# Ledger of designs, part 13: VH-VL binders against Sex-regulated protein janus-B (janB)

Target 1, 140 residues: Sex-regulated protein janus-B (janB), of Drosophila pseudoobscura pseudoobscura (Fruit fly) (p54365)
Amino acid sequence: MKILNCFSLIGQCAKPILRTYTSPAADLLKLPRVDIKEGKLRYLLLSVYIHGETKHARTVVRGWNTDSHDDIYYKNVRAMEKLGLCTKCLGGGKMDNDESARKIKIHGSCKTFGAANHHKTKEILLSSSKYKNFNITVKK
Key: E = the ipSAE of ESMFold2; O = the ipSAE of OpenDDE; V2 = 0.75 times the mean of E and O plus 0.25 times the DockQ between their complexes.

## First folded at step 6 (VH-VL; framework fv_concizumab)

Design g1 (from c43 with light chain F99W; at its last look DockQ between E and O 0.56; V2 from the best seeds 0.00; counts 0 for: pae E 8.0 > 2)
Fold by OpenDDE, look of step 6:
Structure g1 (fold): chain C 140 residues (1-140), chain A 120 residues (1-120), chain B 112 residues (1-112)
Amino acid sequence: as target 1 above (140 residues)
Amino acid sequence: EVQLVESGGGLVKPGGSLRLSCAASGFTFSDYSMSWVRQTPEKRLEWVAYISSGGSYTYFPDSVQGRFTISRDNAKNSLYLQMNSLRAEDTAVYYCTRDEYGDYEGFDYWGQGTTVTVSS
Amino acid sequence: DIVMTQTPLSLSVTPGQPASISCKSSQSLLDSDGKTYLNWYLQKPGQSPQLLIYEVSNRFSGVPDRFSGSGSGTDFTLKISRVEAEDVGVYYCMQGTHWPYTFGGGTKVEIK
């Protein structure tokens, strides 16, 4: 009597990894308004929005230690595209961020995108929990 | 009038340490970034350190990176350069300089300098 | 590092005559924002360097109109339209576009 050991192939139902498709709207709401580094920075003011929903755009500040504003733009565009979000540049400039002094100087322009509204940039920075108590100066 | 007065220069042996000071007056010191620039015996000018207006970030050339530190005390209107592991090539007049407040990159005012001599 | 090359090394000028100093950078000093951070300094005998020209062509406060700066990219010139006895010293160009900041080797201006 050959006992046929029926090896029951327990089909491991690979639980579908529910990629929680965070809705583009949820990702837009979670997007940090401010991402700036310490030091002498180039910065961009960006409008981030869902395609076709420009009325619900989120304005964000991005300030990095880089030799080009284009580097900031393209990195942010690629990051937003992964979230299903569109990006428009509203202009740029330079920023000196001294975090120990709680002092930020905003000035200059971007050749490619023009000058941002530096006062709007200041308002966005001051709305953040991190920079709400900073002395922010806007230069021409 | 803007005034910058350096002190702390002197003779030091190779591998020694020295601390330079700069006393600033005639302007709001805490509003300006500051630098140290040295002039070699051959009269070459070399930037050696930068510090932000609040002192949060600093820059150095590779020639002094890891050996020199720049600091400031805004309450005392004072800038400092701590120089460690000094070398013969560090022999120079060291100038305290004020950096421009954002219209241009450069030094608008200079002190009279203090002499550092590194010799055996 | 950006190499700044000044020419000539020395210049002897008759009072009232013009002078011209060249400064060349090893790389373009034009940044991505269209700014060019080239400065000129004068070091008079026994004095500290003083700012003359910033951003290629802007005279610093108190600098006489006989001084002018020009140039773009890698080629820059300081001109003195009529050299005076008080203009004696060593002139340095400096770039502030790239870290580290670098100076030219200097040009000595003397009166004949």
Scores: ipSAE 0.606, ipTM 0.852, lowest interface PAE 1.2, mean pLDDT 92
Fold by ESMFold2, look of step 6:
Structure g1 (fold): chain C 140 residues (1-140), chain A 120 residues (1-120), chain B 112 residues (1-112)
Amino acid sequence: as target 1 above (140 residues)
Amino acid sequence: EVQLVESGGGLVKPGGSLRLSCAASGFTFSDYSMSWVRQTPEKRLEWVAYISSGGSYTYFPDSVQGRFTISRDNAKNSLYLQMNSLRAEDTAVYYCTRDEYGDYEGFDYWGQGTTVTVSS
Amino acid sequence: DIVMTQTPLSLSVTPGQPASISCKSSQSLLDSDGKTYLNWYLQKPGQSPQLLIYEVSNRFSGVPDRFSGSGSGTDFTLKISRVEAEDVGVYYCMQGTHWPYTFGGGTKVEIK
């Protein structure tokens, strides 16, 4: 399980236990840019990257039906760390995601992490296949 | 002027069903989430149902989960509450409310209410 | 569910005198967005509830400036600087920080 490079360990460990596994770079590319629930949400804008390699960071949107931005952060950081990835919070806010109306309203902030750049969040949502045709507004 | 008018209340036996309606006017109904709030004979106020502006997301407190459903018809500016397996504790005046997110996190406009009595 | 406790349960006030209503929550209403979603409603006799105050201290549209709200954390107060005859009814606090939204038990305000 000490494979920094998945090819370097294959020759050193038992094959049944150490089947080929993905690298942090591959896992970073597979991360959904958007993972949000329906309804009244808290959301975070997160920068995810390989430790020490921030130039290749991937900015993702994560939203959940919860009364705590901290719970969203903890869950995502822990999941990313299992993949060998670092997470930096770029801020947060609130979102009302109404998928049947194809409407999303974005506003607010997070006390711990400050307000996200909601217009960046909107651009990421509109670039996704699921939300590209939604009416997305940012409340001032 | 925002107006919400409830109807469909009445007397029903325990275990029965009832469907409430709410007619909305004076605002763009399809832009707003909606809720139902009830007031018991003891004058306690209880939130009982929520529906998003497009109808795809709903939420219910534990007291009515699995027994009540909420729906809307945005073409008709109408909100509905289907109440099944009614119990004496469901006896109340039921208010249709406009649910405001973000600034208020609560109910800014209320209808006149419709009375539901569950009695054998 | 968050329990909201109002005191007093009823209040008789001489016209023109101040009134004060307390609302206490079973846990903090400070949201992770830094706001506190504590609202006040008035239900006049024979009427539906109407919004008076939102987010602790903000008056809703058309609400006279004799109404003011204050508080933080778990302790909140509604004050009426000079009670008028039109202010009679039952006052409710409500929290919108945690789902489900919950109401206080009400404070009946009467004119002596």
Scores: ipSAE 0.009, ipTM 0.636, lowest interface PAE 8.0, mean pLDDT 85
ESMFold2 (binder alone), look of step 6: mean pLDDT 93; pTM 0.951

Design g2 (from c43 with heavy chain Y101W; at its last look DockQ between E and O 0.56; V2 from the best seeds 0.00; counts 0 for: pae E 5.9 > 2)
Fold by ESMFold2, look of step 6:
Structure g2 (fold): chain C 140 residues (1-140), chain A 120 residues (1-120), chain B 112 residues (1-112)
Amino acid sequence: as target 1 above (140 residues)
Amino acid sequence: EVQLVESGGGLVKPGGSLRLSCAASGFTFSDYSMSWVRQTPEKRLEWVAYISSGGSYTYFPDSVQGRFTISRDNAKNSLYLQMNSLRAEDTAVYYCTRDEWGDYEGFDYWGQGTTVTVSS
Amino acid sequence: DIVMTQTPLSLSVTPGQPASISCKSSQSLLDSDGKTYLNWYLQKPGQSPQLLIYEVSNRFSGVPDRFSGSGSGTDFTLKISRVEAEDVGVYYCMQGTHFPYTFGGGTKVEIK
């Protein structure tokens, strides 16, 4: 059902007669690669893409102070559908983000989506301007 | 050996303030999140403050929010709890705890406690 | 906040006999990571609490194998297969799945 929802949103967004304000491709490129809170977090690694264009998907990290990985997933799916974008979860885990110490600890998994590749998550964090100088450790 | 030693407890009037300290040894203090847990005279245990390993993130339950602050000095291996606007219900033994994340979501090492009594 | 209810309030046990303590939570303690963060602590007379069991059934370092934990969802049990004099004290369950972390009211274990 998630792919079908993305198809509907992409089809509807491509259908309107010419607009110059937003497009799914522009919105995909504007997505922050990293959006995480501070403290003890659940996180997901997500692939966001335009339907049928998975070669150009963007892998993003999303972390929240919540009791449920599912909350993070469905919040992001709904936000992406409004932009005409599809979302695929690549797994999840937990994160302790201590910004004043410039330290992040990454571990764990998500029951619904499995464990993320935490080393990929670390790579994405270190590629961002905010976290590039953090000491980021992965604990299995 | 992990050791946590609290100090600064005492008798205080309602509305008063106290600052509790905890001296840590036997582990790399700056690698661990820390908490304060109190034990009421009825022997109930309550989590009252949390601070991340670097000190940038803190958490308080509603019962003490706005009245308590938590801080740490990683160079001195010390944890602090500033308690303001104290009430009779804050009377308890206050424990410094090491807050472990991952395998056991909770408190693996506890100090001996320091007693706070709030009485007119 | 998650309410943790322990039964019984106290136990008097003949030395060498088993003991069993129940802990019930007001909501499931199954985390969205697939684990259940239910811990047991022992507070011996005149001492601070010490970690005994974590994640339902795992003994903390140095804890004798006569202690065992079990349960799932909302219902949990700590068992002591043979109570010894050094096991007296107050036992607390605690949940770490939901913020804030919350404790049960305690079960006093004593020798009769």
Scores: ipSAE 0.192, ipTM 0.734, lowest interface PAE 4.6, mean pLDDT 87
Fold by OpenDDE, look of step 8:
Structure g2 (fold): chain C 140 residues (1-140), chain A 120 residues (1-120), chain B 112 residues (1-112)
Amino acid sequence: as target 1 above (140 residues)
Amino acid sequence: EVQLVESGGGLVKPGGSLRLSCAASGFTFSDYSMSWVRQTPEKRLEWVAYISSGGSYTYFPDSVQGRFTISRDNAKNSLYLQMNSLRAEDTAVYYCTRDEWGDYEGFDYWGQGTTVTVSS
Amino acid sequence: DIVMTQTPLSLSVTPGQPASISCKSSQSLLDSDGKTYLNWYLQKPGQSPQLLIYEVSNRFSGVPDRFSGSGSGTDFTLKISRVEAEDVGVYYCMQGTHFPYTFGGGTKVEIK
């Protein structure tokens, strides 16, 4: 009598990865207000919001080592669209971020989007835990 | 008055090393980015290194990348260029230069230079 | 790398006469923000280079009004309205729009 060992295929119930659809509101609140690199940067001031809910817009700073402000804009727009968020550019400029010296210099404009309010950019940077103790200079 | 004074130039063999120094005065050294520019025996000007005001980031051309390092001591108002694996084509007068951020990209003040000769 | 071409290589000028130096870049020096970082330097005999003009047309501090810069894109000009004996030296254009920074080959200005 050959005992056929019924290997019970324990069906690994693949727990449905409940993609916790984070609400666009939860994603907006989790967005870093500041994402800037070290070095000579182009930066944009962006307003991120839920469609139809412009009163709850979050203003963010994005500063990258790039030859074009458009690269910053389109990468951020695509990232926000994946979260169900809308993006409006408020303007741009240039930034020298020397992190070891805790010095940031802000100046210039963006040809496509105009000049950002550099003082608003400074305010947002100083509100961050990382840059709160930085010496930030705005040139006209 | 802005002053930049280079030192440390000399004769070195191919494959040798040399360290240049620049003493800065007459301005707040820590507020300015700095560069080294060299002038060849044929009188060509070549940018060779950049350093940020705090020293956090640096740039080099491909001709010296991986062989040269730029550093600064803001407490001593001093800029340095460490040159390793020196070649005959590195023979030049080396100038310490101040780079003014925001108004223009370039060099507003230059030192008198120090001569580096790489010869067998 | 951006190649900077200066013309002429040398210029001999009578005192009080005008001079003109051309600088051409292999690529546009206009950045995405509408800035053009072209500078002009003078190296007098036995001296280090000194800044004359920045951002195409701005005179550096202490530079006489007889010096003027102009141009756009790839074509730039330095003019001296009335050459003086103190203007003798080698003039260099330099681009700061793109890394690596690059210089023209120089233009030697002499007095006749």
Scores: ipSAE 0.658, ipTM 0.864, lowest interface PAE 1.0, mean pLDDT 93
ESMFold2 (binder alone), look of step 6: mean pLDDT 92; pTM 0.945
OpenDDE, look of step 6: ipSAE 0.598; ipTM 0.851
ESMFold2, look of step 8: ipSAE 0.082; ipTM 0.683
ESMFold2 (binder alone), look of step 8: mean pLDDT 92; pTM 0.944

Design g3 (from c43 with light chain H98R F99Y; at its last look DockQ between E and O 0.03; V2 from the best seeds 0.00; counts 0 for: pae E 11.1 > 2, placed apart)
Fold by ESMFold2, look of step 6:
Structure g3 (fold): chain C 140 residues (1-140), chain A 120 residues (1-120), chain B 112 residues (1-112)
Amino acid sequence: as target 1 above (140 residues)
Amino acid sequence: EVQLVESGGGLVKPGGSLRLSCAASGFTFSDYSMSWVRQTPEKRLEWVAYISSGGSYTYFPDSVQGRFTISRDNAKNSLYLQMNSLRAEDTAVYYCTRDEYGDYEGFDYWGQGTTVTVSS
Amino acid sequence: DIVMTQTPLSLSVTPGQPASISCKSSQSLLDSDGKTYLNWYLQKPGQSPQLLIYEVSNRFSGVPDRFSGSGSGTDFTLKISRVEAEDVGVYYCMQGTRYPYTFGGGTKVEIK
C-alpha cells in the first residue's frame, strides 16, 4: 500500500516569503468542515492538522460523486498540502444526500480506509448551518 | 464543446467595484473547480481566485484577499467574481478558467476574457 | 509564492528549425504523490492562453507531436522540434504544486 501522510511532505513544504506567506493555522481555521455534493456519493472523514500539532486537528467531511474513495483522498490531501497542512484519513463510507427533502443517509465503508465513524460524521453535518435541520440517519 | 464566456468588464475609477460573470457550457459544470486568471497590460498572468466544485472552498492570493469574492451557481452554470476596492494594479484582462478534474491540474480551458480598466 | 523564471524572454526561429524554452522554479515542484505539477501554455496573437503540456511532459488533447516537455525538480524545458507559423505567440510555464499557482513571465516566439 502506498503511504500517504504528511511525513513524506516535510522536505517539500513551501518555504514562506514573509510578505507572501499565509499562516497554516489561519488556513486550518478557515477550512470548511463540510464539503459534500448532492446525490449518491462516497465520502471520507479526514483529520487535518499542522505537522506535529495533532492536538489542534480539525475533522472534516468530504464527499462527491466518484467511483473511488481514493480519488476523494488524493484531491483533498493535495488541496491541504498546497496550504501546508497534513491529512490523515479516519475512514469513509457513502451518503445519499437529498437536499430538496433535507435528508441524508450515511452508510457503508471504504475498501482502503475502512468505515468512518458515521456518528461523528452526522455530528459534524448537524453542526453546519446548511445541514443543521436535516434528517440525518446512519445505517450499517 | 467546452465554452466559457465572460462579461461585466469595463472602466472604473480607483476604489470602485465591478462584478464579472462567466457562463459555462459543454461540460458538467458542477464537477469542476473554477478559477479566475488575469493578464496585465504587460502580459503577465496571475491567478486571482479559486472556488471548489461545490462552492464551499475558496482561495485568493494575498494581492486580492479581502477585496475579491468568488461564487458560483451550479444550477445556472455560472461563475462570478465580485471585485471591490479596485486599484490601478487590477487593470487586466480577466479570464474564467476551468481549473481541475481527472488526470491533470491547472487551467485547461479559458474564456475569451473581459477587460477591466481601473484609471483615475 | 513559488517564483517561475523563463528564459529567453524572446526567441526568433527560422521555420522548420527547433526551439527550446527554459523554465526554472524557486522551489522543487515534486509533490508528495510523486507527480510534478508543471504546465506549459501558448497564447497565440489575439487569443486566450491554451494548455499545451501538463505534468511536465504530457501533451494536452489536440497538441501536435512536435511539442515536448521535460525536466524535474526546479528545471524544465519546452521543446518544439520543428517550428511552424502557427506556433508563434507567448509561451508560459505554470506551477500547480502549491498555492498560489504561479506563472513564468512568458517567452515570445517569432518566425524570422
Scores: ipSAE 0.006, ipTM 0.600, lowest interface PAE 11.1, mean pLDDT 84
Fold by OpenDDE, look of step 6:
Structure g3 (fold): chain C 140 residues (1-140), chain A 120 residues (1-120), chain B 112 residues (1-112)
Amino acid sequence: as target 1 above (140 residues)
Amino acid sequence: EVQLVESGGGLVKPGGSLRLSCAASGFTFSDYSMSWVRQTPEKRLEWVAYISSGGSYTYFPDSVQGRFTISRDNAKNSLYLQMNSLRAEDTAVYYCTRDEYGDYEGFDYWGQGTTVTVSS
Amino acid sequence: DIVMTQTPLSLSVTPGQPASISCKSSQSLLDSDGKTYLNWYLQKPGQSPQLLIYEVSNRFSGVPDRFSGSGSGTDFTLKISRVEAEDVGVYYCMQGTRYPYTFGGGTKVEIK
């Protein structure tokens, strides 16, 4: 009598890792309004929104040490696309961010996207916890 | 009138250190970025260092990166260049320069310079 | 680094005659914002450099109208319409478009 040991292959039901698909709405709300570096920067003012929901757009400032505003744009577009978010550029310019002095100068324009509303950029910066006490100057 | 007065130049041995100072007057020093530019014995001009108006960020060419530091004291209207590990190629007249305030990238005012000689 | 090449190395000019100095960059000085940060400096004998022209064609404060700058991309020119004795010195172009900032080798202007 050969006892066939039925090794019951207990199929480990790999619990589907519920990738918590954070809703695009939750990701939009968590998106930082300000991401700027220290130094001489190019910056963009971006409108980030859910496709079809342009009324709930989040305006964000991105300021990086780069030779091109396009680099800022394409990196942000790709980052937002991964979150299921759309991006529109509202314009750009230059920014001198001196964090120790708590001084920011905003000026210039972007050839590709035009000049941002620098006053709107200032308002967004001042709404942030980091830059609320900065002296922000807007030049033409 | 804008005035920039350099000091601290001198003779130093290779591997030595020197600190240059620049006294600024005639403008709101804290509103302007500042640079050091040197002129070699061959009369070549070389940008050496940049510092922001508040001193938060600095830039250097590769020729002096890691050896030189730039700093400022806005309360004293003073700019500094600390030079370490000095080389013969660092022999130059060092000028304190005022950088633009958003109109153009460049140096609108220069000091009279201070001479640094690196020799054995 | 952007290499700045000036020509000629020296120029001897009769007073009242025009002078022209060329500056060429190894790369375009036009930035992504459409700005060109080319400056011209004059170093008079025994003096520090002084700004003459900024952003290709703008005269700095107090610079006589006989000085003019022109050019685009990689090719730039400083012109003096009527050279005066006070214009003697070494002229330098400088690019401020990219770090590191770089200067031309200079052009010595002398009076005949």
Scores: ipSAE 0.410, ipTM 0.812, lowest interface PAE 2.0, mean pLDDT 91
ESMFold2 (binder alone), look of step 6: mean pLDDT 93; pTM 0.951

Design g4 (from c43 with light chain E55Y; at its last look DockQ between E and O 0.43; V2 from the best seeds 0.00; counts 0 for: pae E 11.1 > 2)
Fold by ESMFold2, look of step 6:
Structure g4 (fold): chain C 140 residues (1-140), chain A 120 residues (1-120), chain B 112 residues (1-112)
Amino acid sequence: as target 1 above (140 residues)
Amino acid sequence: EVQLVESGGGLVKPGGSLRLSCAASGFTFSDYSMSWVRQTPEKRLEWVAYISSGGSYTYFPDSVQGRFTISRDNAKNSLYLQMNSLRAEDTAVYYCTRDEYGDYEGFDYWGQGTTVTVSS
Amino acid sequence: DIVMTQTPLSLSVTPGQPASISCKSSQSLLDSDGKTYLNWYLQKPGQSPQLLIYYVSNRFSGVPDRFSGSGSGTDFTLKISRVEAEDVGVYYCMQGTHFPYTFGGGTKVEIK
């Protein structure tokens, strides 16, 4: 199956599912910056934003034990749509996340979405309380 | 020089257990993921266990899941394979291998192997 | 699990002549990262397997340039341009794209 680009997969939120007590802006601010699994995983760097408001996008890291970066993308796009948020993929790669050793190795790329800026991914991981004390290395 | 030396093989009856050991030297053991690969009498190769460099993540193919356990002691440069509920089809030469995730996705150095024979 | 099929099961070559070994996978080995994790190993008589080729075509350290790998998707080939006596043994392909990692059944190469 040909994939034209990240935006053409699911890129526009035609109508949010509204909650009278919750706004997309509040949900965006509450969105975890990092959600990654332990072990050998694929990851994506994603830009999440309110439809039509890319200037206030939030960059997040999502990693999962799967054979396909597309699975990570579709899962996250669907989750963000439920919050009234749109998603753009900024690229991907692989991680070896060894939480007991407090080590993460970041490398690789994604055929569909290209290589993420792995140093930006490292910066985001180190900004989180869970991973702030990890030894994080970036390989080509 | 990278060296991996396996031990603990032997003859065991079906349903029995064995513990294999691998002594590593010539590299920083704690920086590398490790695996066990076995070779059957028919000379087929099968990957049977993986452990991350810090020991917190392990993986097993379905053929041994729930019967084999892998562990490591980075202070002793040692890798272990606990094999329980052994079956005749587990008869093989067991190799300790260095697993380089992300560069080769495979086994760049192998030990000389230790033989496990499971028979009645 | 990904099935790796090697052909031939054995071959007998005259010294100095070329040899070619085929490896086919049951699914594409092209990973979503754009890389193909296909390795070749040689097990000489009485020895452990040794890494020859990684990423389809890259020779491991110390491997002579008479060994070359090629292929893509599901079809891969190892070639030995001029077989020498020390090349005798069993050759295995292995895929590292999908867990579990799996090996081909081996190809025995011998001198006639």
Scores: ipSAE 0.006, ipTM 0.591, lowest interface PAE 11.1, mean pLDDT 85
Fold by OpenDDE, look of step 6:
Structure g4 (fold): chain C 140 residues (1-140), chain A 120 residues (1-120), chain B 112 residues (1-112)
Amino acid sequence: as target 1 above (140 residues)
Amino acid sequence: EVQLVESGGGLVKPGGSLRLSCAASGFTFSDYSMSWVRQTPEKRLEWVAYISSGGSYTYFPDSVQGRFTISRDNAKNSLYLQMNSLRAEDTAVYYCTRDEYGDYEGFDYWGQGTTVTVSS
Amino acid sequence: DIVMTQTPLSLSVTPGQPASISCKSSQSLLDSDGKTYLNWYLQKPGQSPQLLIYYVSNRFSGVPDRFSGSGSGTDFTLKISRVEAEDVGVYYCMQGTHFPYTFGGGTKVEIK
């Protein structure tokens, strides 16, 4: 009597990793309005939105130590595309961010995208918990 | 009138340390970035250090990176350059300079300089 | 680092005659924003450097109109339309477009 050991292949049901598809709307709401570094920066003012939902766009400030505003733009576009979000540049400029002094100076323009509304940039910075108490100067 | 007055220069041995000071007057010191520029015995000008208006960030050329530190005391209208691990090639007149943010990225006012000599 | 090359090394000028100094950069000084941060300094004998020209062609406060700056990209020129005795010294170009900031080797201007 050959006992056929039925090795029951317990099919490990790979639980589908529910990639919690965070809705593009949830990702847009969680997107930081301000991401700026310390130092002499180039900055962009960006409008981030869901495709077809431009009325619910989130304006964000991105300020990095870079030689090109294009680097800021393309990195942010790629990051937003991964979230299913669209990005429009509203312009740019330069920023001097001295965090210890709590001083920010904003000026200049971006050759590719034009000058941002520096006053709107100031308002966004001051709306952040980090920069709400900063002295922000806009140069003409 | 804008005035910048350097001090603390002197003779030092290779590997030694020196601290330069600059006293600023005639302007709102805390509103301006500051730099140190040196002039070699061969009369070459070399940028040495930058500090932001509040002192939060600094820049250095590779020639002095890791050996020099720049600092400021805005309450005392004072700029400092701490120089460590000094080398013969650091021999120069050191100028305190004011830079103008956003207009020309250069030095609009210079002190009279202080001489640093690094010799065995 | 950006290398700044000045020519000539020295210039001897008769008073009232024009002078011209060239400054060449190893790389374009035009930044991505269309700004060119080239400055000219004069160091008079026994003095500290003083700003003459900023942003290629702008005279600093108190600088006489006989001084003019021009150029673009990698090629820049300082001109003195009529050299005076007070213009004696060493002229330096400086780039502020990129860190580290760098200076030209200087041009000595003397009166004949």
Scores: ipSAE 0.504, ipTM 0.835, lowest interface PAE 1.6, mean pLDDT 92
ESMFold2 (binder alone), look of step 6: mean pLDDT 92; pTM 0.949

